# Ledger of designs, part 232: VHH binders against o26223

Target 1, 191 residues: o26223
Amino acid sequence: MKLLWTSQHIKVTVHIDGKVSKMDVLEAIKTRRSIRKYQDREVPEELIDKILDAAMCGPSAVDERPWHFIVVRNREMLEKIPEVHPYGAMVKDAPVAIIVCCDSSLEKIPGFWVQDCSIASQNILLAAHSLGLGAVWTGVYPLEDRVEGIRRLFSIPEHVIPFSVIPLGYPAENPGTRDLFDPDRIHLEKW

## First folded at step 16 (VHH)

Design P156 (framework vhh_7aqx_2)
Fold by ESMFold2-Fast, scan of step 16:
Structure P156 (fold): chain B 191 residues (1-191), chain A 119 residues (1-119)
Amino acid sequence: as target 1 above (191 residues)
Amino acid sequence: QVQLQESGGGLVQAGGSLRLSCTTSGFTFSRYDFSWFRQAPGEEREFVGRITYKGGSTYYADSVKGRFTISRDNAKNTFYLQMNSLKTEDTAVYYCARDTDEFGSYDYWGQGTQVTVSS
């Protein structure tokens, strides 16, 4: 058995004994940070495919799975996102962004598409982190100006709602870990 | 600016040993996996071994297993390839590389260091 690694034009095949060190789920959740600075390097299509596969594995109300995704690599288009999304300045410097959308025609339970697309967005962030990439969720829905701005920029049909814009790339920053556990937010048996 | 630089190459007799170092700068060393590759004249670049940032797990090509050892020193931003029982077929330019994941592509490479093993 051979494993294949690639780096641009370099391919390597080797026999691996089957041991792989991986981030466990709890560690991935605790160490994921919003990354807003990216290396000037393309993300391979194969990694984007893995991330989108993970995005579609989220639970969905009555299995409606209303999500659609736009993958944006075009530099001109990435540079226009900050003009319609005030807090998306980092997107222009990312090698790629994923726009998470809801196709409202696929909705079976009114209103649950927001939860479905939130789950898909978080899976993108966790999958990216587990693959050595950095990403950040920039909010679109429910802010009407951002929704309409993104819709027009990417020719999104009226029945499709842009939910989030997630730039991603190889990290060029290393934020420290967070200590977020707050026992005062845990209530036993009653409020 | 990210930099990787090999050192420790040279001429050695078959059966001898060499230790290669890869010194890095411009990023947080402790957050990355690293690999060694080599390229012999007229051949493709060949994977030699990898060390992970998570627990320091090591993986080796069958051709070097038991003879080569990879280690890392996070305090020095450096990782190493200890080469023992060298063979003439180990003659190659050796490259260090920064890994993007356990089985993924590599984003930065050193310039390479020549290792020549004479009979």
Scores: ipSAE 0.000, ipTM 0.095, lowest interface PAE 17.3, mean pLDDT 82

Design P157 (framework vhh_7aqx_2)
Fold by ESMFold2-Fast, scan of step 16:
Structure P157 (fold): chain B 191 residues (1-191), chain A 121 residues (1-121)
Amino acid sequence: as target 1 above (191 residues)
Amino acid sequence: QVQLQESGGGLVQAGGSLRLSCTTSGRTFSRYDFSWFRQAPGEEREFVGRITYKGGSTYYADSVKGRFTISRDNAKNTFYLQMNSLKTEDTAVYYCAADAFESYGSAYDYWGQGTQVTVSS
């Protein structure tokens, strides 16, 4: 199978049916967990394309959409990420990683690109989960050493800021669900 | 930042029990998920168990489920691995690890140095 990109077209060559496409939004949000162990199994290009489509559908400040994405499948490159990201050891074991970047030349309002790229990163995590994959957000920005390390490793231009590295794959662990609701954080009418 | 220290390892006979402790320093202990891993000589490091923050949901590797129990004491900044019905195959260096829930940073944010557990036949 091969996937061809044009700015106007996304060609899906593999058809995915079944339960992975039927998770509703609230269930996806509530059951998504950070996954750090992956099966030795390739992730189809079609699934990556669906995840990136979901990432680009997020809201952004004044619709600036400053995000760019690097898809990394090369094992040698994945193995080098932990050298510049000390808490990214799991990345070397993933079949693929997505690097979320901000192109500062696309920014229309100063400073909001951080929220924009956070939204894109979260959509990647939710979309991956809904498709039966596991993923984890590993932080790059605002840690200057990690930003510089990732920039050098992937030849990222000076005006582009690497924001997050998200390894993903078929999960090889099941952490279960968490009970995170805290009513003490909800204030009615006033603080 | 969090620093982890294991204790409670040692020599035990098959069928016996040991309790490992992992004491943390730093702040926000209650915000971390904690895990135990082990590594036998010549083998890869394997997952043993995890306990989540807040309610303390627990998860175990199939090889130890029913024999090992993980727990935490937030007031003491400590979490534990209670190991019962020990087998010679449980001989390994045991490591504790911490990761902030939904942290931007981690496989596992912090690791201990490890504690040796030796189970004699």
Scores: ipSAE 0.000, ipTM 0.188, lowest interface PAE 11.5, mean pLDDT 82

Design P158 (framework vhh_7aqx_2)
Fold by ESMFold2-Fast, scan of step 16:
Structure P158 (fold): chain B 191 residues (1-191), chain A 122 residues (1-122)
Amino acid sequence: as target 1 above (191 residues)
Amino acid sequence: QVQLQESGGGLVQAGGSLRLSCTTSGRTFSKYDFSWFRQAPGEEREFVGRITYKGGSTYYADSVKGRFTISRDNAKNTFYLQMNSLKTEDTAVYYCAADSWEGYTPSEYDYWGQGTQVTVSS
């Protein structure tokens, strides 16, 4: 039995055209949308490594950096996620998913691992978007049934808490950009 | 600073195999990613395959996936392109390239070999 990062018979393509002008950070934040439909294309392992590097670069409370990641490419495992996550139906159609986890043994300040893993999850979404991929954050924590379902499905130890499941792929949908700026939520000097 | 030299090119019949080698100038190369590119007559250089400095990670152009395999031997400061089931369309000058960053276009690579000719006859 061999566990491989690369699916041997799955098509992997690399575009050999000029460097596309990169989005600035504000544009990436404003144009990122949840993507739930994916092309029938594998995501190269180099792009996943780049996304995970970005995930680990987020700020962390007292620099505890409690995050661990499970990269799932196995189709049978992806197909089982909807059984334990009712809003995870799109995961079975994604070429890959990342499970963001907290190793509680790395926690230095109680409760801040939630913020740490939220930051890592958002960095995954932004990095994916900047690389031409689409992704969506499907929530696991704090819903006990989802936490335990994902834990059992992926043999996650008791001291590790699955936080989110993020399917990724080349987008097969293009939702419009949202204008969400609300000046009534901004208070100057005082409430 | 890194010097790359290809070898192993030549003439082969369609359906045959060749193995290309790329050696550094005796320099330890374990910190570099290595790629193969090719340039067919009248075309631009195109990506063929890449192997990262981490063991086990390889990437291929769709046109060669399943037929070509890239590998490295850190003890010999050499990396390879095993080409099987060769087609006339694989006729090109093959170049090896090195960088420490993810690059998929020819202009992104810092170090290049001089090229080796592969000709596949029908």
Scores: ipSAE 0.000, ipTM 0.094, lowest interface PAE 20.7, mean pLDDT 80

Design P159 (framework vhh_vobarilizumab_d1)
Fold by ESMFold2-Fast, scan of step 16:
Structure P159 (fold): chain B 191 residues (1-191), chain A 117 residues (1-117)
Amino acid sequence: as target 1 above (191 residues)
Amino acid sequence: EVQLVESGGGLVQPGGSLRLSCAASGFTFSRYDMAWYRQAPGKGRELVARITYGGSTYYADSVKGRFTISRDNAKNTLYLQMNSLRPEDTAVYYCAKDAFESYFDYWGQGTLVTVSS
């Protein structure tokens, strides 16, 4: 623990390893933002393990759980991702990225792996946020050029489909929060 | 289909001003947050300014106080007023719908801004 003084001489107790950020589930969902700027600071393996544990806890169609994850920390490999993903430039600046993949051999019902991998991706974003990290989902599937580019770069087998690339790190930006509630999108009893 | 058409870029001297415009079509413009991004040669895309459909604005620290984002919902047009331009502001500027929280980015063709020595 560290005791910090603000400009108003207010004592602030700071817990080491992000323990200052306490939030419930609704707060986490409402305050999570996409983060594309990261501190030059390593993310501990223990936090990645917690994030991946949360990723695998999502629901999946007929409990097929087709998820596989590639954890990329190698700077040389991270720097190559923008070459095959035109909107993934921020990945090269992240300390780590997670590639969410579907093993099609685990698919029990056609097509629902997309929803399964979407759920896993969102859980990664929420878990990262709850642990004091920032992350962003960069889309891969269903763009065949991105799918094949990522597959080649990471030696992914043909029966495995790369779905998303999620860079993450300690945030170096704060975009604030949003007010997105729109009652016009809610219909009672019928359309 | 969603279309975003940027205009207003060009060559300007340091200390000069430019106004960028983005004409939007194919969606209900007044219901979406809009943003301006930029990409300088050899660098990644950077958020410059964002405006919510409710009118709240956000600016990157590098442009705060110099740039102003605004929207005209009746004309489906987004603007970026750029004052006190610096050589470091040289970049291709992109208009974007929902881009900050998008997992699939939606970008216009861009407009080049060159701030000469």
Scores: ipSAE 0.079, ipTM 0.528, lowest interface PAE 4.5, mean pLDDT 85

Design P16 (framework vhh_7nfr_2)
Fold by OpenDDE, second read of step 17:
Structure P16 (fold): chain B 191 residues (1-191), chain A 120 residues (1-120)
Amino acid sequence: as target 1 above (191 residues)
Amino acid sequence: QVQLQESGGGLVQPGGSLRLSCAASGFTFSRYDMSWVRQAPGEGREWVSRITYSGRSTNYADSVKGRFTIARDNVKNTLYLLMDSLKSDDTAVYYCAKDTDEFGSYFDYWGQGTQVTVSS
């Protein structure tokens, strides 16, 4: 297995034996970075499907699976998102964004939907990374201005709560690796 | 079985042009992004260019940007690389590479390569 680099310092693995090496889960978790710059390159629908499949594989409280996903490719809509999301500037540069939402009518236990949608959002990030894409989690909930902004922009019903906006694309940056392990945050048996 | 066969390489003078072709078979060509990679003598393989499955988007290494053009014909299952303004540093074996839709950042197949030599 050899690693190649693109002009954008994208790691590419070249396989000569016809076998595709999979990124293991720990590698995906450890090497994932927030990506806010994207290539002028389309993301195939197949990859989005894989990402959404992954998003729906996470656990949820009492298996309530309250999540819904809006896939946004329309340029006009992507360009409008920053207007209601101050920290969503990069969305306008992405070829696609996924809006993770909660349908409150599906909620079985109040409040756990935040955890459910967080898990779904994280799975989107990890899946995207494993597929060679860059993504970033832009928080919508619980900020009311963002929630309402996204709601209005996409005509989201009142019983559905927008949770996160995740732009995706082939990365045009490489933030590098980081070591976030902090033994001071580990407590044995008690605080 | 996936097969990629490169052609069109040769000897050319600096400033010259070549057109490489890659005949693809054994997979649904139109569903996969394709790339060209090259390996110069004594060097590792480097990514040169990529084209999306639909041909809608292209990307190039900085070293070839503005000089090379990647294209594809999904009806003919053929990938192309138009190389203009060739330089001595472009001397390499050029390989057609199939991207994996499953992993995005991987090439799972490539051909035998075609030799490109740029020399006065």
Scores: ipSAE 0.000, ipTM 0.240, lowest interface PAE 13.2, mean pLDDT 87
Fold by ESMFold2-Fast, scan of step 16:
Structure P16 (fold): chain B 191 residues (1-191), chain A 120 residues (1-120)
Amino acid sequence: as target 1 above (191 residues)
Amino acid sequence: QVQLQESGGGLVQPGGSLRLSCAASGFTFSRYDMSWVRQAPGEGREWVSRITYSGRSTNYADSVKGRFTIARDNVKNTLYLLMDSLKSDDTAVYYCAKDTDEFGSYFDYWGQGTQVTVSS
């Protein structure tokens, strides 16, 4: 057993295959890292289902829940993502990616779909981490070229906006844990 | 284009000190938080320390807290790691890493690394 990445108060054991020991919610939040290198192993459909269930449990403005998800396992399609997303090179090496989308026809209050889809994206990252997987949020919206590139590539209708592309798999890297607490960003009672 | 160049590594005896430097170019250094990350032989990457773009706030891994100090010079576009009371367990390749402006990513650029060996 290797202790490859730790937080100040929470220790997570990671084996070479990237499996993580059971953790509580605060531990999951503090120890989640962006993972861009993946083992050549398929992710079971049951784990994807659990991740998407978690994604849909987030709060949304006026309970509009505008999110839709595309699950991409097709190697040819994954290999085309870097052509329309400059920082998405790692996606072609992932066994699966989830594209988080907003169906604008479900939007009840203008503009809050960005927050809604951000919450869904973060829940995907946390759920993946809690299940021993690694993932990274690669930005699509609001970068117009990426939005239209992803739309064309996955036949996404005009009223649906691709928000993020999240490749995921069993980790092939263990970047360690960061302590990002910054008291200069906390103001008591007033600015 | 972004470039990060580490230096200052080498062989040192237990209890010794080293100062690592990272020269940054190709981006506005003063706009980005910076980190040091290390990788020991046979281990995964371990985050070591972070400094905010202004230099006002710093964070450290528990394994190095009290022994290492991260610093930056925004005029010289240089990041530093001052390493004191070095232990054999500190033996690793040390990487300078630029925090990303990509959404949800921690680092978008890594340097080539500098080897630190604590022995004898």
Scores: ipSAE 0.000, ipTM 0.286, lowest interface PAE 12.4, mean pLDDT 83

Design P160 (framework vhh_vobarilizumab_d1)
Fold by ESMFold2-Fast, scan of step 16:
Structure P160 (fold): chain B 191 residues (1-191), chain A 117 residues (1-117)
Amino acid sequence: as target 1 above (191 residues)
Amino acid sequence: EVQLVESGGGLVQPGGSLRLSCAASGFTFSRYDMAWYRQAPGKGRELVARITYGGSTYYADSVKGRFTISRDNAKNTLYLQMNSLRPEDTAVYYCARDAFEGYFDYWGQGTLVTVSS
């Protein structure tokens, strides 16, 4: 028990001894936070499989499902990500990262792969949180220098576009809760 | 209109200290992760330090133990305390807002830090 876990707020704890307690969907959405500090502890393969299953369950335009995933556990490769992704420095400290990619050969409707891969990325974050893990979405697309850097580093073919890099691990921080409801952004019947 | 205005840069001798400030306006500062970047002449921008809205911090290996990032949400201000400065710390330092999980959408104009004897 670290002070990072000490509850000064209502928290949802989703794991105990590797098992997940039930979490309400709204609670999961409201309590998911970007986690950039990880315990020195490996993430079981079974949890990654569950996260990727959830990622593939997102809605997709014309059911094109263009996503492919690279799972990176090799420490030497994780340590190279910050060299091509300056905002991804935390990735080198994570036990695992998932690279969300679009296979353009699977695209049925132009441009909607961005929404498809965004949905997959968000599902990874929510699924990780529901399983007691922490994760953060680090942006790759549409920044051309990062897209080409990640492509080169992981030997990604030209018809595949790296979209996001998501490091995952058991959380070593608690960023706190967010109160983001803003009624000024809700318009009834018209602007 | 989102604005980020840096201040506190200047000329300092090796081993000296400087404190940079970034005054934020036009958005709810307390709800955003913030960062400091730097760019030395002829080089690309590099991340120096990050702070989440919850107060968690990250540092580049080159500055870890020497620099401290902090925030004052009541004053809408981001800080970078720089100690034990080295000539290789010479750069323009930029304040940036993290719009979404490592994508920075707004940047300040920068403040020059020169470390020279």
Scores: ipSAE 0.000, ipTM 0.235, lowest interface PAE 12.2, mean pLDDT 85
Fold by OpenDDE, second read of step 17:
Structure P160 (fold): chain B 191 residues (1-191), chain A 117 residues (1-117)
Amino acid sequence: as target 1 above (191 residues)
Amino acid sequence: EVQLVESGGGLVQPGGSLRLSCAASGFTFSRYDMAWYRQAPGKGRELVARITYGGSTYYADSVKGRFTISRDNAKNTLYLQMNSLRPEDTAVYYCARDAFEGYFDYWGQGTLVTVSS
């Protein structure tokens, strides 16, 4: 397996036999970027299914799996999301968005749902990237105005908390890769 | 059905030029990023050049300044103009759809380019 770079940091993973390999988990993590520009292309349902499958594979507190997902493809609804989510402007340009929610009735231990939904959200991003899609995590919780806005817009029950909105699409930008490794953030044995 | 068919390969002397074409069908060509890859004997397949649906181009360092990727959306055709060819450019060249960060979804069958004196 060989990683190839272009002058513009396009990364390609290939096998010796000439077949291009899927991204390994470390590659996906390291090369993932927030993508806010999308091609005018529909995302196949198969890819969304794979992404959602990945989203549900993360750990959760005592295996509570409190997450729900709203898949939004309707253009009218996508266009309304920015009205209640000021930092969700790119959502209107995406062919699809996933809204990650928590059903509080599924919580076994209060408060860990944030971690659970975060893991699910990150898995969505990684899975999307590994499948050649771009995505961005737009935070909803814990901002009450966004939570309530999304709730009303999608008629989400009171016991269900919208957590994140993740637009997805084929990338129309390449922000390149960055090295975020910071040894100063690593403490050995003690702070 | 999505199809990519490469053409234009052949034998050329060092320093010569060759133009490859990739005829695309079965999808809206203008909406997709496209790329050229190549595979030399005994080596892995490598990215040569990429062109976005918007026309932005990317090149491998080994071909930068010598190769030009372009597209004609009206003809559903991808091109690779190869100038100043070198023996190390000898490879089967492949057309690919939507190559991005190691991802692609469709390949052509390839066209052989041989650079030899």
Scores: ipSAE 0.008, ipTM 0.234, lowest interface PAE 10.6, mean pLDDT 89

Design P161 (framework vhh_vobarilizumab_d1)
Fold by ESMFold2-Fast, scan of step 16:
Structure P161 (fold): chain B 191 residues (1-191), chain A 117 residues (1-117)
Amino acid sequence: as target 1 above (191 residues)
Amino acid sequence: EVQLVESGGGLVQPGGSLRLSCAASGFTFSRYDMAWYRQAPGKGRELVARITYGGSTYYADSVKGRFTISRDNAKNTLYLQMNSLRPEDTAVYYCARDSDEGYFDYWGQGTLVTVSS
């Protein structure tokens, strides 16, 4: 295991590589797609910091905010993720991945950490998209083999639960957008 | 009612080819990412290939260059063209409606592919 401190401990001004998309919140939500093919191009730490800031802004049950994040840039470590996560094959091709974790010692109401970490994961996906990056949510919890595989690979303590692995990078695919609005799923006043 | 029905499996010799088909119904096929998974005897299921509704594809390293995933949105059909088949490709192949987030929410019944002499 390698312990790394983020650039937030060392304030370095770095020029943002590439153009960042501007979109409103509704457009970001409606146009975000899972991206599994990435350019061979570094994602600046400033963008990762913005994404993680957004992740931590999510609502949390009784404001418990149990989330912790592991930022993985090491190619050898990224290449090992598919060995413990069969649907994570694309992670080895990504320049960076974020592992969303729950520190169970911070949980105030049993079970709500799943919702908390889901909210954080979605904020990561939306923030990445708004910054011109592509990302995909790959589930870890509640699949016990994946939970223990990821825990072992990244030396995660037993009281911390890996929830999701989110590879991200500059997109090398454009899957287009979907129109998923279904008014038959909306009930007025009663079922 | 979501249904995925695979066909095209069978017995082939090493080096041979097969084309699998998956007929989808009960949902707007053109708006979903689709995938092929396989399960060999005594092993877990593994992702073979994925295609987004926009046409982008991903392949497992073990099949890259040999298999081709494709879709026909007008026919609500997913395909897997399998070339240069090897004994280790022997498995039940499953069509899956892949969640936009990398999880499958519906599976077909599967079609058996046996590669032997």
Scores: ipSAE 0.013, ipTM 0.350, lowest interface PAE 8.0, mean pLDDT 85

Design P162 (framework vhh_vobarilizumab_d1)
Fold by ESMFold2-Fast, scan of step 16:
Structure P162 (fold): chain B 191 residues (1-191), chain A 117 residues (1-117)
Amino acid sequence: as target 1 above (191 residues)
Amino acid sequence: EVQLVESGGGLVQPGGSLRLSCAASGFTFSRYDMAWYRQAPGKGRELVARITYGGSTYYADSVKGRFTISRDNAKNTLYLQMNSLRPEDTAVYYCARDAYEWGFDYWGQGTLVTVSS
């Protein structure tokens, strides 16, 4: 929205009314599933903006916030991801993907960017689910062949590390629920 | 200890059919998504089909309509029914356990499928 011909600065505000999910946080956490089949339906930019806002709200070590995000909607680029990421076959069928990256120049404490980007990736998955979308985390780091493949494909600079590729869209599958609660992993007072 | 053992590969004529099986042990099979991959000579591994613990399926475009992935949780077994086989389907086929967000963490040794006249 740039007004390039005006001799004055003006601000145009468009009101966007989004539908808010009625899913609470615990419900979102317990019912989120990896979704790998998507409807042939565009995801509105407003929903991607909400998801990325949520991604950046995660805690980070010493508040370093090293994450950067690439939003990929170009069909030709999405179709090339499976060529460099063997677990990413579903990405070519998604209307959009988010690549979570770490800018190593923003790292304040060595190694914690992995946790920071993991948190951002999980927030993307939860936010997408809460907004009625499906998504899946496809791992890139620490597999060097995938890191370099994604870097080359998206012209990512050497100081930036691609961490995950998260395709998302309106779900075209319902994998059902799973009960993952395992009391044997809970220890009271001591191991 | 997780183990995946494939069987059912062999030589088949173009247009023929084969059923691959993967016997799983060492984990709660019904809780995991499972997949079939293949690797042709001189090529990387490619995903052929995937099935979730909830029964949803995904297929590579090259096999849609010809291959069917299924599972039998009572027998801890994953299947791939392969119909209308083509010479380009010739590959070693691998069973894999889906480590959810982490990709595939365990692979079988593979079973060879050769489609030739």
Scores: ipSAE 0.000, ipTM 0.244, lowest interface PAE 10.5, mean pLDDT 84

Design P163 (framework vhh_vobarilizumab_d1)
Fold by ESMFold2-Fast, scan of step 16:
Structure P163 (fold): chain B 191 residues (1-191), chain A 117 residues (1-117)
Amino acid sequence: as target 1 above (191 residues)
Amino acid sequence: EVQLVESGGGLVQPGGSLRLSCAASGFTFSRYDMAWYRQAPGKGRELVARITYGGSTYYADSVKGRFTISRDNAKNTLYLQMNSLRPEDTAVYYCARDAHEGLFDYWGQGTLVTVSS
């Protein structure tokens, strides 16, 4: 049985603080790309607040919501991230980065914080894209050297685990969009 | 605290001109795109003109060639020069801070422009 790719175009209007954003949710998901080049332009605090609000709206195992966020704008601190994160070279060129963390004292079910923080990280990427910003997820957990390096740099306590570092800014590149739908990965009724 | 305060509205005859001003405070004006919107009675808000922090401008088709948006970063002021005014330009005009294309995080209180003979 073949599953035909059918593009369903539904226009959705999103209200942000009483204002209207013209981005279809499906289009946001499909057109979001990792952005690693940023304009030399400050990201307003209000946009960061909207992004973090969206991050906290994700589903969480037994509603534990273990996430904490560090907002980094200090250039000297951003320039030190590549020293402990080999894929974080672009962070030093970003105007701001968000570090997604798990507070283990808030964990109600062992191990599910990874899914919770993954959801929060993806919501940051989607919210940033919907607001016209570019961002990229750079992985920290489960790589122990990166976890401890980031913890040391940002004075993160032992009971808190840094999960991801997400630099963001106004995009200075346009990698375009990709068609990633693969019907061979869809199994009807059984494997 | 971010504030945007419009001025310069009034009654004008068709074919006349008005210059609107928007005084901005509480943020680094030179780093933000700014826009003028309008709302006529019984209608939704319509984008009139946008100016980027780099000086690039955009205009709605209804006002192209008649309206000019400009900014004075030293005075933290946004302007809209309106020429060849028509009765259909009658609306309350709002200054808005465009944090990014289409996302407006702060709005002024509005200034009324009435074009009537």
Scores: ipSAE 0.000, ipTM 0.098, lowest interface PAE 18.1, mean pLDDT 83

